# VH-VL binders against Lysosomal thioesterase PPT2 (PPT2): the designs that were tried, part 26

Target 1, 268 residues: Lysosomal thioesterase PPT2 (PPT2), of Homo sapiens (Human) (q9umr5)
Amino acid sequence: SYKPVIVVHGLFDSSYSFRHLLEYINETHPGTVVTVLDLFDGRESLRPLWEQVQGFREAVVPIMAKAPQGVHLICYSQGGLVCRALLSVMDDHNVDSFISLSSPQMGQYGDTDYLKWLFPTSMRSNLYRICYSPWGQEFSICNYWHDPHHDDLYLNASSFLALINGERDHPNATVWRKNFLRVGHLVLIGGPDDGVITPWQSSFFGFYDANETVLEMEEQLVYLRDSFGLKTLLARGAIVRCPMAGISHTAWHSNRTLYETCIEPWLS
Key: E = the ipSAE of ESMFold2; O = the ipSAE of OpenDDE; V2 = 0.75 times the mean of E and O plus 0.25 times the DockQ between their complexes.

## First folded at step 12 (VH-VL; framework fv_nofazinlimab)

Design p26 (from p21 with heavy chain S103P; at its last look DockQ between E and O 0.71; V2 from the best seeds 0.00; counts 0 for: pae E 3.8 > 2, unsure alone 74.7 < 75)
Fold by ESMFold2, look of step 12:
Structure p26 (fold): chain C 268 residues (1-268), chain A 123 residues (1-123), chain B 112 residues (1-112)
Amino acid sequence: as target 1 above (268 residues)
Amino acid sequence: QVQLVQSGAEVKKPGSSVKVSCKASGGTFSDYAISWVRQAPGQGLEYLGYIIPMFGIAKYNEKFKGRVTITADKSTSTAYMELSSLRSEDTAVYYCARGPGFPDYWEGYFDYWGQGTMVTVSS
Amino acid sequence: DVVMTQSPLSLPVTLGQPASISCRSSQSLVYRDGNTYLYWFQQRPGQSPRRLIYKVSNRDSGVPDRFSGSGSGTDFTLKISRVEAEDVGVYYCMQGTHRPYTFGQGTKLEIK
């Protein structure tokens, strides 16, 4: 029998969005127990990410306990950051495949349709004033807002991303790294036509330098210092990169070719 | 300019509930938080919580958790604060005030206040 | 909760003379972004509170320049360089760095 699959949705999303993904899993892996977590739906996805991590942790504990052979995580968009934090804070997780489906793993710095909807009069160059304030850090998108032109503010004020990346010193860094490294595989999925994740290479742990030139994962300080285990995982052959062009942000979980190419092989 | 107009004074019995309204005008209601603050007679100011109407998200002072409910109706540009299980100690003037806003000046911590609503809890 | 302590609680002042109100917090109000979210409000008799100062030292529009704010960390001061009759009321400090937001006890300013 197949390991159970846990699905974690993204910003302004809900469990219904994954109906096609569920169909694909049922067709290729019949009998797989798939749980799409129905927490922090819609506007509730704007709650602080540490609150979301706490809620999702409570939901996954019994599922993992019933599956001593392990589970798989499929985590979409903002949900990929929630899942990475779960892998860090859970001493006893048994995740084999962590499938990061177009997630802003190194942060977001996008002047996109979602930014326009959320901040209709503000531009990305000014959002650091809101996002790095105490009020701004109470919202999930600001928890992973990463302004490459205000690096000191990001490093000092980020309540979430700078911590789980090991970019700011904290007493849990060694334990979180140890926990994250218990994952079997890290599967990174994303692509240039996403239209929301900015830069799209954030899904592969790439990000802008101060000139807005994208540095890939292996050029990032968090990789070079192995601050939370990326270099170690890559050396073990545990990182899988599955880029795919032609897929918009809302279509990652409903594209059969993407599923067959990037997801299906990892649902053992 | 932004104006916040509150509902009129109320007299309530202990154990009942009260719902105070706060209607906003002169700005975009959805773009900023509406906060609630009370002032017992002869006493200082005490924060109750806020709502962000754009997202429908409310946060509460832990002291009042379980007794206070803050809601908003975007169609009428009105926020509401409901306090249940009233006690004589809840006798106060209840104010709404503008909090921080996304598209507005993000320094909008209590920059506009309603006129206040006297709530008297008397047996 | 962060405790905000004001002194004095009662401040009689001669018209035209300076006034000074102290506010202390139980925790630093410096947020990780480098800003200090400390505010001052005035409540005239029978009126709603009015914001005077935001982020320690920034005067709101329409507030006379005789009002000034200063301080850092946990210690803050509101000064009125020359008290006018219209300044009568209660003055509150408030912190916005930590949740929940908390106010000082108030300082009642009166003309002698």
Scores: ipSAE 0.389, ipTM 0.741, lowest interface PAE 3.8, mean pLDDT 89
Fold by OpenDDE, look of step 12:
Order: sequence, then structure tokens, then C-alpha cells
Structure p26 (fold): chain C 268 residues (1-268), chain A 123 residues (1-123), chain B 112 residues (1-112)
Amino acid sequence: as target 1 above (268 residues)
Amino acid sequence: QVQLVQSGAEVKKPGSSVKVSCKASGGTFSDYAISWVRQAPGQGLEYLGYIIPMFGIAKYNEKFKGRVTITADKSTSTAYMELSSLRSEDTAVYYCARGPGFPDYWEGYFDYWGQGTMVTVSS
Amino acid sequence: DVVMTQSPLSLPVTLGQPASISCRSSQSLVYRDGNTYLYWFQQRPGQSPRRLIYKVSNRDSGVPDRFSGSGSGTDFTLKISRVEAEDVGVYYCMQGTHRPYTFGQGTKLEIK
């Protein structure tokens, strides 16, 4: 039998968005138990990511317990960060494949539709004033806001991304790294035509430097320092990068070709 | 200029609920949070919670243990604070105030206040 | 919750003389962004609170320059260089660094 699949949705999303993905999985892997977690849907996805991590943890623990052979995680957009944090804090998870589906794994710095909706009068260049404040950190989008021009603020004030990345020292960094390294495979999916994840390379742990030049994963300090295990995972062949062009952000979970190429191979 | 105009005084019995409104004008309602603060007679100020009308997310002072509900209607630029299971101790003037937002950010936090709404809870 | 302690609670002042109000927090109000979210409010009799100072030392527009805020960490001060009759009222400090936001007890300024 196939390992259970757990799906975590993204910002302003719900389980309904994954109806096509469920169909694809059912067709190609009949009998697979797929659970789309119905937590923090819609506007509730704006809650602090640590709160979401706790909620999702409570939901996945019993699923994992019933699946001693392991489970697969498919985590979309913001959900990919939630899942990475989840795997970092859980010392007993049994995740085989962690599929990060167009997630801002290295953060977000862009004037996206989501950002404009949340902050209609704000430009990305000014959002640091809100996001790195006490009030701003109460919202998920600010928890992974990564302003390359205000690195000190990011490193000091980011209450989520900087921590799970191990970019700011904290007492759990070693343990979180150990926990995250329990994953069998890290499958990174994204592409240049996403239109939301900015830069799109963030889905592959690439990100802007201070001049807004995009650097690859291997050039990032988190990789070079192996702060949460990326270097180790890559060395043991556990990282899969699956870029695909021509897919908009809201279509990653509903594209058959993408599923067959980037997701299906890791559900066996 | 920004104005916050609240609903009139209320007299309620213990166990009942009260809903106070706060209508904003002179600015962009969706750009700012609305906070609620109360003040018992002769006492200090107490923070109740806030809402961000843009997406309807409210956060509360846990002291009230779910008795407070803050909502907003963007179409009328009005925020509401409902307090249930009223007690005599809830007798106070309730204020709405503008919270963090654009373009003032934290410089605009609590910079404008409503005139206050007296809520009297008596048997 | 962060406890804000004001002193004095009652402040009788002679017209034209200076006044000083202290506000102490039970823990540091410096946030990780380097800012200190300490506010001062004035409440005249029968009126709503009015913000005087934001983030320790910044005066709101329309606030006379005889008002000044200072301090750091856990200790803050509001000063009035020359008290006027219109300054009568209760003054509150508030912290916005930690949730929930909390106020001091208030300092009642009266004219002798």
C-alpha cells in the first residue's frame, strides 16, 4: 500500500484548492489515504506561523502514529514554511517525502497581490516598518518577510523564518536541525512564472543579496553554515529540485504535467 | 481630519450583552486597525483588543476569556465591540481608537480616539 | 502581563512650575527592531484620552513643546517644563511592545 499523504494549504487557501491534486493522486496511486488539513483556512491563515505550526502539529501527530511506515507531506506556498517548521520541532516525525510546492522557503520580498491586499498603500520597500514591529509579527506574511535591505532588522526581529533557518542563534537550533534531517527527501518545486513568490528562486532557497541579485541555495549562508541541514541533505542526495516554467502560483496544485513530473515520483 | 464617532450610552442588566459601534471618517478605514479600551469610573485604562477591518482579524486581551467580540463593517467604516455576560464590573466608558496602519505605521497608533460610550451594568 | 507603574499617582503643581511623571515597566520595552513602544496620554476632565508622546520621546502634532518624553529600557519620564491650567488631568503611560498592551495607573495632575 502507498504511504499516506498529508496536504497543507497556503495563504488565504482551503482544502478545496486541492481537489485536482486529490484526483491525480487517486488515479496514479489508488488507495492512497490523502488528508488535506482543514486548519487556518482563508483569513485565518494570517495568524502567526508558530500558532499554525502548533495547530498542524496536533493534526498530523495522530496521522503519523497510524502510519508506522511513514507519510508524505505536500505543502503549498506558505504551507511549505509551516511544514518545514513542523519537521524542525518534531523529534519523532516519520516524513519520507517533504514536497515543498512553490513555497517561499527563503522568504518573501515582493509586491504581490497578497501583499497589496493586506497593505494596499504599502510598497515592499517600506513594509519592513510594519513587519518587523511587534504588531507586524502577529501576521504570517510578516513572519517570513525577508527584506534584503534591512538584514539587521530581519535577523533580529523575524520571529519565525530567521529562527527556522538558524540565521539567528537560539537554544533549539541544533535540535531543530537534527529533527529536520529526519526527512527522507526534500522536494523543492517552483518556477519563474509563479508571479507571487518573489523571488521565485525562494522556492529553492535562493534569495536576494543586498543588491537584489538572486543568489542560489549553495551561495546562502544557511547552506554554507548548514544551519538547518541543507548542506547535509544535499550531500546525501536528499534534495530534489524541480523547476517548471509556465505555471502561475495558483495552478501548482492543479497542473497534471507538474504533478507527473515533480510530485508523483515521490509518492511511491 | 480623522474622526471616530461612537454610539450612545447603554444601560444593561447583568448577564446581557452590549454592542458599541465606532464609525470612522476623514481617513481610509481599511488602512488602520481599530482598538478598544475601557475605563471604569474613577479608574485607569484597560486594553480590550483590536481588529484589522481589511481582513476581519481580531485579537483580544485574554483577560476577557472570550466575552469580547470585535467586528467591522468596511462598507460603513464602522467597528463594533460586543461584550457578553455583562457584570457590574463591566460598567465603564468604552473607547475606540485608531491602531497601527498605513501610512502612519506606529506613529499613528492610538492617535485618534472616539468620544467614548458609557455602559452601565445594573440590576 | 507587563506591569506599568507610574509615580506619583497624585501631582499637585503650582502654575508655571515644572512637573515630572515617572513610568516604570516590569520588563524592558525595547523590541527586537530596536524601537521602544512607550506612549504617553493626557486625559482632561470629561474628555477622551489624547496621545501626547509616541515611542518614548516623539511629540504629536499640536502638542506644546513644553511636553517632553524620555527614558529607555524600563524607566521613562514625562516632563512638563511649565505647567499651565489646561494641563490639568490624568496622564497615562502605555506600552505597546508586549501583548497585551498595558497602561500605567495614571497620574492626576492638579493645580495647587
Scores: ipSAE 0.762, ipTM 0.892, lowest interface PAE 0.7, mean pLDDT 94
ESMFold2 (binder alone), look of step 12: mean pLDDT 88; pTM 0.901

Design p27 (from p21 with heavy chain G101S; at its last look DockQ between E and O 0.70; V2 from the best seeds 0.74)
Fold by OpenDDE, look of step 12:
Structure p27 (fold): chain C 268 residues (1-268), chain A 123 residues (1-123), chain B 112 residues (1-112)
Amino acid sequence: as target 1 above (268 residues)
Amino acid sequence: QVQLVQSGAEVKKPGSSVKVSCKASGGTFSDYAISWVRQAPGQGLEYLGYIIPMFGIAKYNEKFKGRVTITADKSTSTAYMELSSLRSEDTAVYYCARGPSFSDYWEGYFDYWGQGTMVTVSS
Amino acid sequence: DVVMTQSPLSLPVTLGQPASISCRSSQSLVYRDGNTYLYWFQQRPGQSPRRLIYKVSNRDSGVPDRFSGSGSGTDFTLKISRVEAEDVGVYYCMQGTHRPYTFGQGTKLEIK
């Protein structure tokens, strides 16, 4: 039988968004038990990511316990960060494939529709004033806001991304790295036509330098220092990069070609 | 000029509920949270929670969680604070205040206050 | 919760003389962004609170320059260089660095 699949949604999202994905999985892997976690839906997805991590942890623990052979995670957009953190804090997870579906794994720095809706009077260049404040950090999107022009603020004030990346020293860094390395495969999915994840290379742990030049994963300090295990995962062939053009952000979970090319191979 | 106008005084019995309104004018309702603070007679100020009307997200002081419900109506630029299971200790002037803000960068702003609503809980 | 402790609680002052109010927090109010979210409010008799100072030392618009805020970490001070009759009321410090927001007990300023 196929391993169970757990799906984690993104910002302002719900389980309904994954109806096509469920259909694809059912057609290609009949009998697969797929659970789309109905937590922190809609506006509740704005809650601090650590709160979400705790909630999702409580939900996945029983599922993992019933699946001794392991499970697969499909985590979309903001959900990909939640899942990465989840795998970092869980010392007993049994995740075979962690599929990061168009997630801002290295953070977000862009004027997206979501951002404009949340902060209608602020541009990305000024959002650091809000996101790195006490109040700002109460919002999920600020938890992975990564301003390349205010790196010190990011490193010091980011209560989530900087920690799970191991960019700021903390007492759990070694343990989190060990836990995360329990994953069988890290499947990174994204593409240039996403329109939301900014830069789109963030889905592949690429990101802006201080001049807003996009650097690849292998050029990032988190990789070079192996702060949470990216270098180790790559070395053992556990990282899969699956870029695809022509897909908008809201279509990653509903594109058949994307599913067959980037998701299906890792559900066996 | 920004104004917060609250509903009138209330007299309630123990165990009942009270709902106080706060109507904002003279500014953008969507750019700010509306916070609630109360003050018992002759006492200091106590923070209850806030709502972000734009999103309908409310956050509470845990001390009051379960009894306080903060809501907002964007169409009328009005925030509401409902306190249930009233007890004598809930007798206080309840204030709404503007902030924090998505447009102003100061956390815990409280730059404008309502006139206050006296809530008396007595048998 | 962060405890804010004001002193004195009662402050009788002669007109034209200076006044000083202390506010201490049980924890540092310096946030990771480097800012200190300490505020001062004035509440005149029968009125709503009015913000005087934000982030330790910044005066709000319309606040006379005789009011000044200072301090760092856990110790803060509100000073009035020359007390006027209109300054009568209760003054509160508030911290916005930690949730939930918490206020000092208040300092009642009266004219002798």
Scores: ipSAE 0.832, ipTM 0.912, lowest interface PAE 0.6, mean pLDDT 94
Fold by ESMFold2, look of step 12:
Structure p27 (fold): chain C 268 residues (1-268), chain A 123 residues (1-123), chain B 112 residues (1-112)
Amino acid sequence: as target 1 above (268 residues)
Amino acid sequence: QVQLVQSGAEVKKPGSSVKVSCKASGGTFSDYAISWVRQAPGQGLEYLGYIIPMFGIAKYNEKFKGRVTITADKSTSTAYMELSSLRSEDTAVYYCARGPSFSDYWEGYFDYWGQGTMVTVSS
Amino acid sequence: DVVMTQSPLSLPVTLGQPASISCRSSQSLVYRDGNTYLYWFQQRPGQSPRRLIYKVSNRDSGVPDRFSGSGSGTDFTLKISRVEAEDVGVYYCMQGTHRPYTFGQGTKLEIK
């Protein structure tokens, strides 16, 4: 039998978005118990990410308890940040594969289709003015906004991303690293044609320097300092990178080739 | 010129509910936080909560959670505050006030206020 | 909740003389971004409040330069260098750094 799969959705998203992914899993891994968590959907996905982490933790505890051999996580877009925080805060998680499906793991610095829909003009160079305020940090988008031109503001004011990346000192850093390192595999999925995640390499823990030149994961301070375990995971062969071109942000969970190439092999 | 116009005074019995409206004009409605603040006769100001109409997300002062509901109707540019299980100490003038917006990158709080709505809770 | 304490609560002032209103918070109002989210409002008799000062010391448009705000951390002051008849009313400080947003008790400025 196959390990249960838990699916966590992204911004302005709901469980319905994953109907095709569910179908693919059923066809290739019949009998797999798949739970698509129906929490913080639609506009509720704008609530603070720590609030979302708490709610998702409550939902996954009974599923993990009933599966002592382990579970898999498939976490899409903003949901990948929720899942990474979940792996850090849970002392007793039993996640084998953490599949990060086009998630802004090092943050976001770009005008997304979501932002353009709401705010038709370019916002990225100015969003630091409101996102790093106490009001702005009450919204999930601002919890992982990462302005490379205002790095001191990011480091000091981020209530979520700077903490789970170990970029700002905090008393839980050692425990969170230990918990995260219990994952079996970290599967990183994304691509240059995503159109929303900016830079798209954020899905692979890459990000801009001050000149907007993308530095790869291995060039990031969080990797070099091994602040939450990336260097350790890579050294033991636990990180899988699966880039794929030609997929827009809303199509990652409905592309069969992507599923067969990047997801299916890790659903043991 | 941004203007916030509120509904008229109300007299309510204890245990009932009241719904106060706040109609915005002369600016963008959807992406500004619309907050509610009350003032009992001869007393100071007390914050109730807010909504961002574009996102449909309301946030409340925990003191009033469970009794207050804040909503918005984008088609009429109107925010609403409903307070249930009314008591005599809920007698107050209820104000709506504009707050921050992502679209203007403005960090200010309560830069425009409605005229106030007197709610009297009396047997 | 952050408690905002104003003093005095009643402030009788002679026309043309200075006035000073103190506001103290139970916690620092300096947020991690380096900004201090403290605001001053004026409520004239029978009217809605209106904002005078945002983020400690910035005057809103149309506010006379005889109004000034100052302070840091937990201790803040609104000053009127020369009180005019139209300044009568109640003045409130408010903090926006911590949830819920909280107001001071108000300072009633009266002409004696």
Scores: ipSAE 0.670, ipTM 0.844, lowest interface PAE 1.6, mean pLDDT 90
ESMFold2 (binder alone), look of step 12: mean pLDDT 89; pTM 0.913

Design p28 (from p21 with heavy chain I57F; at its last look DockQ between E and O 0.74; V2 from the best seeds 0.77)
Fold by ESMFold2, look of step 12:
Structure p28 (fold): chain C 268 residues (1-268), chain A 123 residues (1-123), chain B 112 residues (1-112)
Amino acid sequence: as target 1 above (268 residues)
Amino acid sequence: QVQLVQSGAEVKKPGSSVKVSCKASGGTFSDYAISWVRQAPGQGLEYLGYIIPMFGFAKYNEKFKGRVTITADKSTSTAYMELSSLRSEDTAVYYCARGPGFSDYWEGYFDYWGQGTMVTVSS
Amino acid sequence: DVVMTQSPLSLPVTLGQPASISCRSSQSLVYRDGNTYLYWFQQRPGQSPRRLIYKVSNRDSGVPDRFSGSGSGTDFTLKISRVEAEDVGVYYCMQGTHRPYTFGQGTKLEIK
């Protein structure tokens, strides 16, 4: 029998968005218990990410308790950051595959239509003034805003991303790393035609340097210092990179070829 | 120029509810939070919470959790604050004010205020 | 909740003389971005509050330059260099660094 699958949605999203993904799982892994969590739906997805992490934690505990052999996580967009935080804060998680579906794992620095709707008079170059304020940190998009030109502000004021990346000292950093390292596989999915995640390589733990040149995961300080376990996971053979071109941000969970290539093999 | 115009005074019995309106004009209603602050007679100012019409959700001072509901109607540019289970201690002037925002005026920490609405709770 | 304590609570002053109002917070108002979210408001008799000063020392547009704010950390001051009759009212400090936002208890300025 197959391990249960827990699905976590992204910004301005809801559980309904995953109906095609559910169909694919049912076809290839019949009998799999799949739970799509319907917390923080729609505009509630703007609530602080630590608030979302706490709410999702409460929802996953009973599911994990009923499946002592383990579960899989499929986490889309902003949801991938929620899931990575869950793996760090839960001493008792039993996640085998963590499938990160086009998630801004190293942050976001882009002028997308979604960002223009949220911040109609701001551009990526000046959004740091709002996002790194106490007001801005009350909203999820600002919790993972990563301005490569204001790195000191990011490191000091980020209430979420700089902490879960181990980029700022935290009393629990060692415990969080230990917990994260209990995951069986980290499956990273994304691609150049996403159109929202900026840079798209954030889905693979790549990000801009100060000149907006993308450095890949193995060139990032968080990898080199192994601050939350990426280098250890890669050395174990536990990191799977599955890039795919031609998929827009809203289509990752409704593309059969993507599912068959990048997701299906990891739903043991 | 932002203007906030509130509904008229109310007299209520203990245990009932009151709903105060705040109509905004002279700016984009969705560009900022609408915050609520009260002032009991002879006392200072106390923050109740806010709504962000653009995002369609509210946050409350924990002191009032479960008793206060803040809503907005974008079609009329009006925010509402409803306080339930009224007590004599809830007698106060209730103000709406412009809170922080998401555009050029994001630092609008109470820079525009409504005229206030007296709510009297008595037997 | 962060407690904001003002002193004095009542401030009688002679026209043309300076006035000084103290505000102390129960914890630092310096946020991790390096800014201090401390505000001052004036409430004239029978009127709504009006913001005078934002982020410690920045005067709002239309506020006379006889008003000034200063301070750091937990200790803040509003000064009026020469009090005028129109300055009568109650003055409040407020902190925006921590949630919930909290106000001082107010300082009533009166002309002697």
Scores: ipSAE 0.728, ipTM 0.871, lowest interface PAE 1.3, mean pLDDT 91
Fold by OpenDDE, look of step 12:
Structure p28 (fold): chain C 268 residues (1-268), chain A 123 residues (1-123), chain B 112 residues (1-112)
Amino acid sequence: as target 1 above (268 residues)
Amino acid sequence: QVQLVQSGAEVKKPGSSVKVSCKASGGTFSDYAISWVRQAPGQGLEYLGYIIPMFGFAKYNEKFKGRVTITADKSTSTAYMELSSLRSEDTAVYYCARGPGFSDYWEGYFDYWGQGTMVTVSS
Amino acid sequence: DVVMTQSPLSLPVTLGQPASISCRSSQSLVYRDGNTYLYWFQQRPGQSPRRLIYKVSNRDSGVPDRFSGSGSGTDFTLKISRVEAEDVGVYYCMQGTHRPYTFGQGTKLEIK
């Protein structure tokens, strides 16, 4: 039998968004038990990511316990960060494939429709004033806001991304790295036509430097320092990069070609 | 000029609920949260929670253990605070205030206040 | 919750004389962004609270320059250089660094 699949949604999302994905999985892997977690749906997805991590942890623990052979995670957009954190804090997870589906794994720094809706009077260049404040950090989107021009603020005030990345020292860094490295495969999916993840390379742990030049994963300090295990995972062949053009952000979970090329191979 | 106008005084029995309104004008309703603060007679100020009307997201002081519900109607620029299971200790003037806000300098922390609504809980 | 402690609780002052109110927090109010979210409010008799100072030392528009805020970390002070009759009321400090937001007990300023 196929390993169970757990799906975690993104910002302002719900289980309904994954109806096509469920269909694809059912067609290609009949009998697969797929659980789309209906937690923190809609506006509740704005809650602090650590709160979400705790909630999702409570939900996945019993699923993992019933699947001694392991499970697969498909985590979309913001959900990818939640899942990465989840795997970092769980010392007993049994995740075989962690599929990060167009997730801002290295953070977000862009003027997207989502940001314009939430912060209609602010541009990305001044969102640091909001996101790195006490109030700002109460919102999930600010928990992974990564301003390359205000690195000190990011490193000091980010209550989530800087921690799970091991960019800021904390007492759990070693343990979290150990936990995360339990994953069998890290499948990174994204593409240049996403339109939301900014830069789109963030889905592959690429990100802006101080001049807004995009650096690749291997150029990032988190990789070079192996702060949460990226270098180790790459060395053992556990990282899969699956870029795809022509897919908008809201279509990653509904594109058949993408599923067959980037998701399906890792559900066995 | 920004104004917050609240509903009138309320007299309630223990165990009942009260809903106070706060209508905002003279500013951008979407750029700020609306916070609620109460003050018992002769006492200090106590924070209850806030709502961000833009997307209806509310945060509460856990002290009230779910008795407080804050909502907002963007179409009328009005925020509401409902307190259930009223007790005599809930007798207070309830204030709405603007903030926090989505401003560059965070100048919107409680920078404007409503006139207050007296809620009396008595048997 | 962060406890805000004001002193004194009662402050009788002679007109024209200076006044000083202390506010202490049970933990540092310096946030990771480097800012300190400490506020001062004035509540005149029968009125709603009015913000005087934001982030320790910034006066709101319309607030006389005789009001000043200072402090850092856990210790803060509101000063009135020359008390006027209109300054009668209760003054509150509030912290916005930690949720839930919390207020001091209030300091009642009266004219002798």
Scores: ipSAE 0.837, ipTM 0.913, lowest interface PAE 0.6, mean pLDDT 94
ESMFold2 (binder alone), look of step 12: mean pLDDT 88; pTM 0.905

